# Designs tried in a protein design chat: VH-VL binders against DnaJ homolog subfamily C member 27-A (dnajc27-a). Part 6

Target 1, 260 residues: DnaJ homolog subfamily C member 27-A (dnajc27-a), of Xenopus laevis (African clawed frog) (q7zyf1)
Amino acid sequence: ALRIKVISMGNAEVGKSCIIKRYCEKRFVPKYQATIGIDYGVTKVHIKDREIKVNIFDMAGHPFFYEVRNEFYKDTQGVILVYDVGHKETFESLDGWLAEMKQELGPQGNIDNIVFAVCANKIDSTKHRSVDESEGRLWSESKGFLYFETSAQSGEGINEMFQAFYSAIVDLCDNGGKRPVSAINIGFTKEQADSIRRIRNCKDSWDMLGVKPGATRDEVNKAYRKLAVLLHPDKCMAPGSEDAFKAVVNARTALLKNIK
Short names: E, the ipSAE of ESMFold2; O, the ipSAE of OpenDDE; V2, 0.75 times the mean of E and O plus 0.25 times the DockQ between their complexes.

## First folded at step 1 (VH-VL)

Design l7 (framework fv_dalutrafusp)
Fold by ESMFold2-Fast, scan of step 1:
Structure l7 (fold): chain C 260 residues (1-260), chain A 120 residues (1-120), chain B 107 residues (1-107)
Amino acid sequence: as target 1 above (260 residues)
Amino acid sequence: EVQLVQSGAEVKKPGESLKISCKASGYSFTSYWINWVRQMPGKGLEWMGRIYPGDSDTNYAGKFKDQVTISADKSISTAYLQWSSLKASDTAMYYCARLKWELLRAFDIWGQGTLVTVSS
Amino acid sequence: DIQMTQSPSSLSASVGDRVTITCRASQSISSYLNWYQQKPGKAPKLLIYAASSLQSGVPSRFSGSGSGTDFTFTISSLQPEDIATYYCQQSYSTPYTFGQGTKVEIK
């Protein structure tokens, strides 16, 4: 039987323990509360005609437990990354969680052999949604991660996420331990995705075009032309590309109005 | 903008109580640890402890656990450091700082500091 | 508790000089080390996090390196505005601890 290790990561209060509880309760999984802020359970699932033994480590997202998570990153086949769609800071924290994991894996730092499922959780919330689906999906897919919209409260998306997640892990194991490189051409490149993310996070027109404050008219126009070609609707189908293209056009207009 | 603004300088006598504040703005106050750091005159930086405002969980450096209390009020996005009975050795500059966990636990934003002078 | 030791305690250098200060941890802290700049009368400012990552808005002349127990902070070309005390800080485990500081002065 295939044995796999799965961990959960995400800020406190994003609902990751509730996600695991919903899935495990349905499958009658025993759980243990670790004194070090890590709950673990053992479950048995059948994926693609395979019997899978799963060790699930639900790592406490509270900052208090940062110091104790070190040993649990090693030898992991899957990671469930959870954020709250109603609290943008939990989404922004995902890069920090990845950085923590890479640091703890040491010189390797390579997460290519690990399957990641990103859970945009609490989609049932009546609060204002602060992270658009296109934003979360772009971040996830640009890294080769699976993306799911979930609600631990309603159960929406939970079973679908775990089935796809475990199936991907089985595929990884069957392919000699390497995560299948997503060579799926989804209509955009890493450079396009990185540019869209950068532009989305910029508040300054200079930064949006990637130029230094005080850049000349020629430098502004050169940067603009490069980004306009890169993000043109005919060449980029990435989520958020339309808004990024509009931002670039507006940034150029604003800067050129005040440059002689 | 992300900002931590601390209360003004204090001059106290030994035995008096004191509570100083650190008001956060420009971010979700309940989502980040607030840390307190002491700097005695002419000396280096010394971590005192921290609080997670979302649930008021606290951690103290051993030296400070019986000397001070750290608390927070979510409704006004303010963290506090308090003494029940000040000593002359408490004379120092006190800083609050936000722990940015996505920078692998770095203090990315600092308050301007509150100078506490305890003398007879 | 993890002890952090900086060397030197102070130094004087000329504008344009390469300045190097070191920080040693009493046990391995992986890459959980930060560098802060404190100018007279001001709060500390984060310059380097995770041993070698430059904080946004910080000039590229500042850099960090190292892992485990031995860490180095470098100013590639010292400028007048760099007069300050510099502190390393481990973030590997609580209580978080700082080095004693290195005072950088210009000749």
Scores: ipSAE 0.000, ipTM 0.393, lowest interface PAE 17.2, mean pLDDT 80

Design l8 (framework fv_dalutrafusp; at its last look DockQ between E and O 0.01; V2 from the best seeds 0.00; counts 0 for: pae E 14.5 > 2, placed apart)
Fold by OpenDDE, look of step 2:
Structure l8 (fold): chain C 260 residues (1-260), chain A 121 residues (1-121), chain B 107 residues (1-107)
Amino acid sequence: as target 1 above (260 residues)
Amino acid sequence: EVQLVQSGAEVKKPGESLKISCKASGYSFTSYWINWVRQMPGKGLEWMGRIYPGDSDTNYAGKFKDQVTISADKSISTAYLQWSSLKASDTAMYYCARHIAVAGTWYFDLWGQGTLVTVSS
Amino acid sequence: DIQMTQSPSSLSASVGDRVTITCRASQSISSYLNWYQQKPGKAPKLLIYAASSLQSGVPSRFSGSGSGTDFTFTISSLQPEDIATYYCQQYYSYPLTFGQGTKVEIK
């Protein structure tokens, strides 16, 4: 039987353990070692008519456990990367988590040969959502990661995530431990993604169009045209492209009204 | 022992070129960002830029962009900071530092001893 | 660029005194702040990371608190070996930026 190693990553309290517990209910034999901040579980799952033995290491997200956590990255085939949609800092920290993994994998490790399932968790929260789906998706897909909206509380998205996640890992294994090319096919360019991110974080209409304050009508139009081509809904499949495009249109309109 | 060892003090004239080094030992050099920090005499710390030796990815602070070049030789676990033409205003202590990611946080956990660069006519 | 402003620029206190240093960011940086100690003629040393986490091996008399724009570094009981300049540093966004430093001296 195929053996798979999976780990969880993400800040404390984002619901990593809850996601795993929700799924593993009656599936995993958990052995939690509180002293080291790792919950270890073993289970058998059936994927594509194959029995897969899964070792899952639920790692604590607190920095205190770094010295222990760093030993568990090796030989990982799948990562459940979790953030809380209501807490933007948990999303912002994801790059740091990836960096930690990369550090620990060392020069022989290749993060590209690991399947990542990003879980935008706690979607059931009645609190204000601070990370939009499009933002999470753009970030994840730009890296070739799987993306899922999840609620550990309600169970929403959990089974779907794990099914896709394990399926992707099986494909990885069948491909000799290399990520299948099909999984890497990003439907948008880095430039498109960067533009969308920039537009989302812009301070004003000038910044949104990438022109200096006081730009001429021609400069504004030129900048707009460039962005329009880049972000046009017919051409850009990047998450958030529609909103970005609308924002650019509005920015142009606003600026031109004020330019004599 | 995990350490960063920097090259010795430099005394230069304006217009001269200079390349100082930071040699890493005791850890995987290619797995961590190396950063350069400037400290002018009697002044605070200034982040200059960074390099990831694994793929030579490099970022600069705007102030130092095109003013210095950061590079690395992974074969000898050494990072470099270089000037094509020094100015008197480049007189400072220069530190290399390892930037480590831990649980989504970043900090400089390892520092070189510093290289004093003096530029005077 | 995010500007970090420390207060005070310098202070003198007696051994055993409580010392407090403040760092203010020009914008919210959540908890993405570190504190470093630099002794005369030496490289900086990490004391606090993520605003409030004590680095391993650092004495417990050092602590950090705060989030958003306002942060505090505290030495609960100042010791002679604590003579140094202390810096806050944000890692919320690049470029990384430091506070101007706070020089701590013993009376």
Scores: ipSAE 0.746, ipTM 0.896, lowest interface PAE 0.6, mean pLDDT 92
Fold by ESMFold2-Fast, scan of step 1:
Structure l8 (fold): chain C 260 residues (1-260), chain A 121 residues (1-121), chain B 107 residues (1-107)
Amino acid sequence: as target 1 above (260 residues)
Amino acid sequence: EVQLVQSGAEVKKPGESLKISCKASGYSFTSYWINWVRQMPGKGLEWMGRIYPGDSDTNYAGKFKDQVTISADKSISTAYLQWSSLKASDTAMYYCARHIAVAGTWYFDLWGQGTLVTVSS
Amino acid sequence: DIQMTQSPSSLSASVGDRVTITCRASQSISSYLNWYQQKPGKAPKLLIYAASSLQSGVPSRFSGSGSGTDFTFTISSLQPEDIATYYCQQYYSYPLTFGQGTKVEIK
């Protein structure tokens, strides 16, 4: 039987343990309880007519557990990477979580050999949402990661996430520990994704075009042309590209209205 | 145990080349970014750039991209900062620092003792 | 580039005083701010990370707060060994940038 190792990553209090418990309570029989910071369990699932034995390590997200988490990153096939849609800081921390894992794995332990399922958690919350679905999806897909909207409280998205996640891990194992040749991100480039993300966080028209206040008409138009070509709807299928393109067009119009 | 040890002070003339070093010990050198930070006399800290020794990937602050070269030799756990032609304005203390990611946060947890570079005629 | 501005640039206080330093970012950086202490002739030392988290081994008299663009660093009861320059640093985006520093002296 296929043996796979899955870990959870993400800030404290984003709901990692609740996601695992919500899905695994009907399938999960803990084999070992690690003291402080790591909960260990074993489950068997059937994916694509194959029996898979899953070792799950639910890792506490607090900085206090850094040394403990480091012992569990190696030999991982899958990561459930969780953030809270109501707290933007937890989303912004995701690149740091990837870096923590990469630090422990080193250059020979490439994360490109690992399946990531990004969980935009707590979508059931009645509080203001701080991270739009398009933001989370763009970040995830730009890295070749799976993206899911989840609620551990309601159970929404949980079964769908685990089914797709385990299926992707089976595909990885069948392809010699490498991601299948099916093109992830075929609809956009890293540069397009980075530009959309940057533009979404800009409120000032000068910043949106990447020019300094006082830029000349020619400088504004040059910057605009670069972004317009890069983000044109016919050239970019990335999540959020249409809104980013509109923002760039509006920024140019606003700036040129005041430049002599 | 865990430390970064930098090469000794340098006194150079404008136009000369220079390569200073930062030797890591007590941890997996190839697993962490090494950063270079400049501090001109009486001034604050200025980030110059970084290298990931495992694959030699580099990032530079725009101001320094054409001024210096950052490199690393993973066989001896040493990072380098190099100038092809020094200027008097390069006179500064140069620190190397390990950038560590912990629970989604980033900070400099380990610093070298600094290398003073003086460039004068 | 994100500009970090500290206030004040220097201060003198007595042992036991509460010292407050502020740091302002030119754009929102969430909680992606660290505070470092640099004593004369020495390399910087991390005191606070992620705006408010105290580094292991650092005395509890040091604290940090804030989010977005405005951040505060506090020494609740200044000690003689705290004479140093303090720097804020953002890690929200590259290039990494530091504040200009706040020099703290004992009267």
Scores: ipSAE 0.530, ipTM 0.806, lowest interface PAE 2.1, mean pLDDT 87
Fold by ESMFold2, look of step 2:
Structure l8 (fold): chain C 260 residues (1-260), chain A 121 residues (1-121), chain B 107 residues (1-107)
Amino acid sequence: as target 1 above (260 residues)
Amino acid sequence: EVQLVQSGAEVKKPGESLKISCKASGYSFTSYWINWVRQMPGKGLEWMGRIYPGDSDTNYAGKFKDQVTISADKSISTAYLQWSSLKASDTAMYYCARHIAVAGTWYFDLWGQGTLVTVSS
Amino acid sequence: DIQMTQSPSSLSASVGDRVTITCRASQSISSYLNWYQQKPGKAPKLLIYAASSLQSGVPSRFSGSGSGTDFTFTISSLQPEDIATYYCQQYYSYPLTFGQGTKVEIK
């Protein structure tokens, strides 16, 4: 039987424990560990004709528990990284969670050899969504992470997430603990992803095209053509690329109306 | 058949020791919590504590800490509840129960038949 | 500890009557609540789990509802075999706690 270690990461109150509890198999009973802020469980799953024994550490995200959780990062095969789609600050904290893990693993640790499943969790189905799917998916997939929309209330997406997650971990383990060299092509480059993220955060049309206010018609068109080639739907399959392309087209149109 | 079978009724005097048993059959004993539940005569149900036989992890309700000991013997698939010194107030029916997780819910799906303990002076 | 307060403590009703039992938790327990039936001289039996989910083999006249702190158990049409004591039980946090029970009798 293959034995693996999995941890959960994410800010407090994003629904990590709810996701784990909703996946619980008949035999899995989490133990409460209030004193140390970490819940520990063992379960068995069958993936690709393999029986897999999983050690799951559901780690408290509160800063108070940092000194406890930093001892649990070593020898981890998989990470469930969770944010609440209704609270953008929990999404913005994801890079901080990765930095904490990288720091504690040290120079010999390589997070590229760990399977990450990012859960965009709908902890309150009635709350207005603050992080749209394309933003979360772009962030995740540009890092080589799996991405899933999950619901704490309904349980939607949770089984699909764990199935893909464990399958990816088995593949990693079957490749000697290293990501396969023939990794799946995600259909976009880092430059394309960075451009889409920048365009989403732009304040005005000048900023969106990357030109200074007062730019000439030729400068606007040159900047537009660079972005259009980069983001064209035929060559860019990144989440959010269509909306970014439309925004760039609209920005060009708006600027050219005011240039004589 | 999946079942929990408890030891027979006991009649004891205050100050005596007692160990009652709960034998599991038909399922993997080490993979599920065994719980003990007290029911005093004419009263409701009280959760006393539990043991995970796989690693002997044991938890008690605060009222029952230091009053009883919960243990298990994996080799014979048996859980135990024991007193070092019985009191008349220990007179009750004692149930063992397995709880099970289904889709993130936990409930007692399997109960022993109960062991009546009578302590009289 | 999470205290479970059950009402009423006892009731008497006729065959065919609708019976309602309530259970209040001292803090939110989401939907982590079970309902058990205990007939005289017998071990308890699960009827409802997760506040509203009917256990397999349990007659459809039994139902449960609620979330948070207030929960309701209903027998839509009381039958002679429903004479028992009914308990709510939370599993949100340890120690597990039961309501004090509701004894249901037939007039």
Scores: ipSAE 0.007, ipTM 0.399, lowest interface PAE 14.5, mean pLDDT 81
ESMFold2 (binder alone), look of step 2: mean pLDDT 94; pTM 0.944

Design m1 (framework fv_dalutrafusp)
Fold by ESMFold2-Fast, scan of step 1:
Structure m1 (fold): chain C 260 residues (1-260), chain A 122 residues (1-122), chain B 107 residues (1-107)
Amino acid sequence: as target 1 above (260 residues)
Amino acid sequence: EVQLVQSGAEVKKPGESLKISCKASGGTFSSYAINWVRQMPGKGLEWMGRIIPIFGTANYAGKFKDQVTISADKSISTAYLQWSSLKASDTAMYYCARGRRYYDSSGYFDYWGQGTLVTVSS
Amino acid sequence: DIQMTQSPSSLSASVGDRVTITCRASQDISNYLNWYQQKPGKAPKLLIYDASNLETGVPSRFSGSGSGTDFTFTISSLQPEDIATYYCQQYDNLPLTFGQGTKVEIK
């Protein structure tokens, strides 16, 4: 039998502990330490007809617990990154969480050999959603991470996430603790992902094409050609690429109506 | 590199209190389990309990749960084993040992202290 | 509690002999078993962890095997410095438990 270490990370109040409890409640023997900000448990799960023993560390996300958290990043096989779809700042903080982990693992530690599952949590609050699915999926998949929409309240997505997450960790262990190169094929480049994210946050047609207001017809067409090649649906399989391409085409049309 | 140094031998009378220590040096103290193991004269090894200093709470074997207290002081990298009232049956060699796998904190004991001999007689 | 039973309780062998000690768990512990050596008047020393992994700095004549409930510890060619008591220990579940020990002497 395999023995693995999993940690959960994310801002305060995103629902990390509820996710862990929802899936593991009857498979989990919790060791509660609210005072220090780490909740530890041990459980046994069966993945692909193989028993694995999982040590789970649910780490409090508040800055107050920073010094406690850094003791627990070492020797990790899996990370569950959680954010709240109703609070965009929790999503924006994910890069900070990755930076914190990299800093504490030091130059010999490498997150490339760790399985990450991103949980876009609290989807039961979709009417007040501030991070849509395509944005969360794009961020996650651009880093080679698994992406799931979850609701700890309803249980939606929880079993699917843990099944895929643990299966990926088993595959990692069977491959000598290294990610297979083919598993990193996400069907798009960092440049494509960065462009889609930028376009999603643009407020007008000039911004979408990356030109200043008053740009000439030639400048608009040059910017358009670069983005159209980069984001064409035939060449970019990234989540949100179709919408981004449509936005770029529409921006060009709007700007060219009234300029030389 | 890693060393566990225990306090010196003790001779006590029944009913007296006692606190013995295990000081760690070299390497990380706070996230590794410190285990206490008893060996009565001419007998085998008995696991008494452990503490992971960062958690601050101890686990005990049932036999020892109400006989001893295990504690740790992270600031001086020291773990303790304490009796409120000693019995003659507490006469034994006491070892501390570090659990190597910090993530499960109970695995295998890669470093041991030299032992503290406790003799309880009237 | 998980009970660990060693066999034999003691043995006497000649230098160069192959020595085998067995350890039986009262329930399935997978491979969560360690072997320790204790010389007279000294603290125990880890020799084998996770049933079959040799600890760094331990001579290659020591080996371990087994899984589930039945485990074996072997010294392929006994040396004078191997006179000691050997203990198995499970860490599948709390409380951690040791075997009663096997005393190895040279005849």
Scores: ipSAE 0.007, ipTM 0.458, lowest interface PAE 12.2, mean pLDDT 81

Design m2 (framework fv_dalutrafusp)
Fold by ESMFold2-Fast, scan of step 1:
Structure m2 (fold): chain C 260 residues (1-260), chain A 121 residues (1-121), chain B 107 residues (1-107)
Amino acid sequence: as target 1 above (260 residues)
Amino acid sequence: EVQLVQSGAEVKKPGESLKISCKASGGTFSSYAINWVRQMPGKGLEWMGRIIPIFGTANYAGKFKDQVTISADKSISTAYLQWSSLKASDTAMYYCARDRGSSGWYRFDYWGQGTLVTVSS
Amino acid sequence: DIQMTQSPSSLSASVGDRVTITCRASQDISNYLNWYQQKPGKAPKLLIYDASNLETGVPSRFSGSGSGTDFTFTISSLQPEDIATYYCQQYDNLPLTFGQGTKVEIK
């Protein structure tokens, strides 16, 4: 009865085609192949005793295919967004993918009505990991997106991702086509996530507290109190929050030690 | 904007091979799908199959998958329909038609003028 | 395959008459239905998409309605240039399938 459209997005060579093919055919994929266009698949799945028919489009990530991709964003219920945990630039490109989709959907197309599943792929890689799980999870969940660690090579995480993804799409359809207001499976807000990311990128203690160099003791303590409440372990379960909280405490201690 | 121009009429004998074409102009050829539709004399429309040029693999209606080959050459914005061995029952008008390539957009908004294929002994 | 059945197979009406054609799907296709017009000797032309939406440039006398399995196509005031065969087409599932067509003639 229920029919949905799913697209996959991500940079070339992140393994998204292997993920899609592994799920559709349930076969081991021994090597990576670059996406060279739009691969179309049809599958039938059963979620909570409901039959849903899925049309899935695996979209080429190269800029050459931009004009092809923009025709396929419309009428989408789900997006699988893939990056390679061994190549940080593919993770950093995710914001660009979201921007492209938002631009093509226009004012009438709101991504809040679309389910997103983020796949941190190639977790089986022997190269040093460039994007830690906490970083990928924080980015994803702060946007209300599902997050999964996957390996198309080993099959790890693939079935779990698709089951949760399709279940979320069914829930969205049953909720009048609206995605839940708050992110699913999180214990933090967007403000908390944004603060953690900002703190992670800070160069020194002044920047961590969000004050200008030379701030007074009172200004330092005011900024500290705001961030300490926001990131307190009792109030923030966000990935990376413990390290961010410790950074804020240490920044205050360092600055106050040198202020009369 | 978009125009689909098909090759000219063909008269063939049973057992002969044939390849007809549909050339797209205007717009971005690779952003769209090309469909082939058969209409036998005095009969209705039958969908044969569809190709997205950059993808390269065609989808067929079951009754046609063993009878014809659908292909495309993106470099000249042309889609093809081919028979290895024609039968008298292949006598028909063949149309190509464009859709936008997405699952929600199987609207044939542009059609070729048709290619009449006559197979007689 | 989803079977599409049109009724009637042919009709004759006078200029200015209201003409109604029906289309029935063998299973639920929601609103995934298009209507095409084919004039003698010419390629088909899209008139209605998604069961009830009028294609750009198509005269307002043409309309469509329905959902699920039962669909209706209407010409509110038949004109001489409307002599044609009309086809419904489902796109809920591959293969795409057309109705057998309804031939509309002037008396």
Scores: ipSAE 0.000, ipTM 0.404, lowest interface PAE 15.5, mean pLDDT 79

Design m3 (framework fv_dalutrafusp)
Fold by ESMFold2-Fast, scan of step 1:
Structure m3 (fold): chain C 260 residues (1-260), chain A 120 residues (1-120), chain B 107 residues (1-107)
Amino acid sequence: as target 1 above (260 residues)
Amino acid sequence: EVQLVQSGAEVKKPGESLKISCKASGGTFSSYAINWVRQMPGKGLEWMGRIIPIFGTANYAGKFKDQVTISADKSISTAYLQWSSLKASDTAMYYCARGKYSYGWRFDYWGQGTLVTVSS
Amino acid sequence: DIQMTQSPSSLSASVGDRVTITCRASQDISNYLNWYQQKPGKAPKLLIYDASNLETGVPSRFSGSGSGTDFTFTISSLQPEDIATYYCQQYDNLPYTFGQGTKVEIK
């Protein structure tokens, strides 16, 4: 029987403990630590006709528990990263969570050999949505991470996430502790993903093309050509690429109207 | 749009305390790290440490761990670098710089710098 | 700590020349490497991020390449306004570390 270690990470109040609780109620054999800030559970699951014993560490996301969390990153096969779609700060913090983990694992710890499942949680909320699905999916898939829209409250996406997550961990174990090459080929580059994110956050046409206000016609056309080729739908399969491409086309048109 | 504005130049004597500031505008303060970088006269850049406001915890380069304190006040979008007891060797230009989660840890915005001079 | 070594420490070149600066990491940092320009009396400015990506608003004559431990920064056609000190910086692991800097001057 495979034994794997899984941790959950994310800001306070994103609902990660609710996600763990909802799934574990079906399969859980309780074993808890008395330590504040880390909840420890043991579950047994069946994936592809194999029995897997899972040690789950539900790590408190509050800064108060930073020192405690650092002890639990090592020897991890899977990470569940959770954010709240209604609170953009929780999404913006995901790179910080990765940096925290990478710092504690050091040069010998390679996060490329860990399965990550990103949960865009609270999709059932009546609160306005601050992080579009395309934005969350692009961030996740650009890193080779699994992406799921979830609601711990309604149960939407929870079983799908855990099944895919555990299946990926089994594949990792069967592939000598490394993610299969096909699992990390996402059909777009980091440069394409970064450009889409940058364009999404731009407020004016100069900024969208990456030129300074007052740029010449030649500078505008050079920047446009580079971005249009990079983001063309035939060349870029990244989430949000079509909207980014249209934004770039419209930015060029607007700027060239006013250039002599 | 995003701007980091640092406090003005300081002239201090050895043994005095000092707290300099870096105020951020035009972005979500808690979604990124504020880094402090020292540049001694005529020398290169040294990373001193960073704070991620949402975590409330500062990380330091070993050389600076016992020399300075990095803190932040999220309510006024301001990060701080402070000394309890200055030394002449603390004479330097100090920069703050932003690292953003969504775009990795590149320092895309920098403050103008605060010159600290420590002499008798 | 990860050591970043830059070569050369200084150089002088003519306007229009191709300028190359090398940066070596003491261990594998993948592509987690940035390049900054610092003009006299000014704060540093980001030019290249993640080893090879040009920052918005930076002239295309600037480029970066490399991965792992060996990195190169190039100015394809040196301009007078490029007189500055250039720094590489790794962010693969804490503490973040800068190279010693390369001072670029016009002949």
Scores: ipSAE 0.007, ipTM 0.405, lowest interface PAE 12.3, mean pLDDT 79

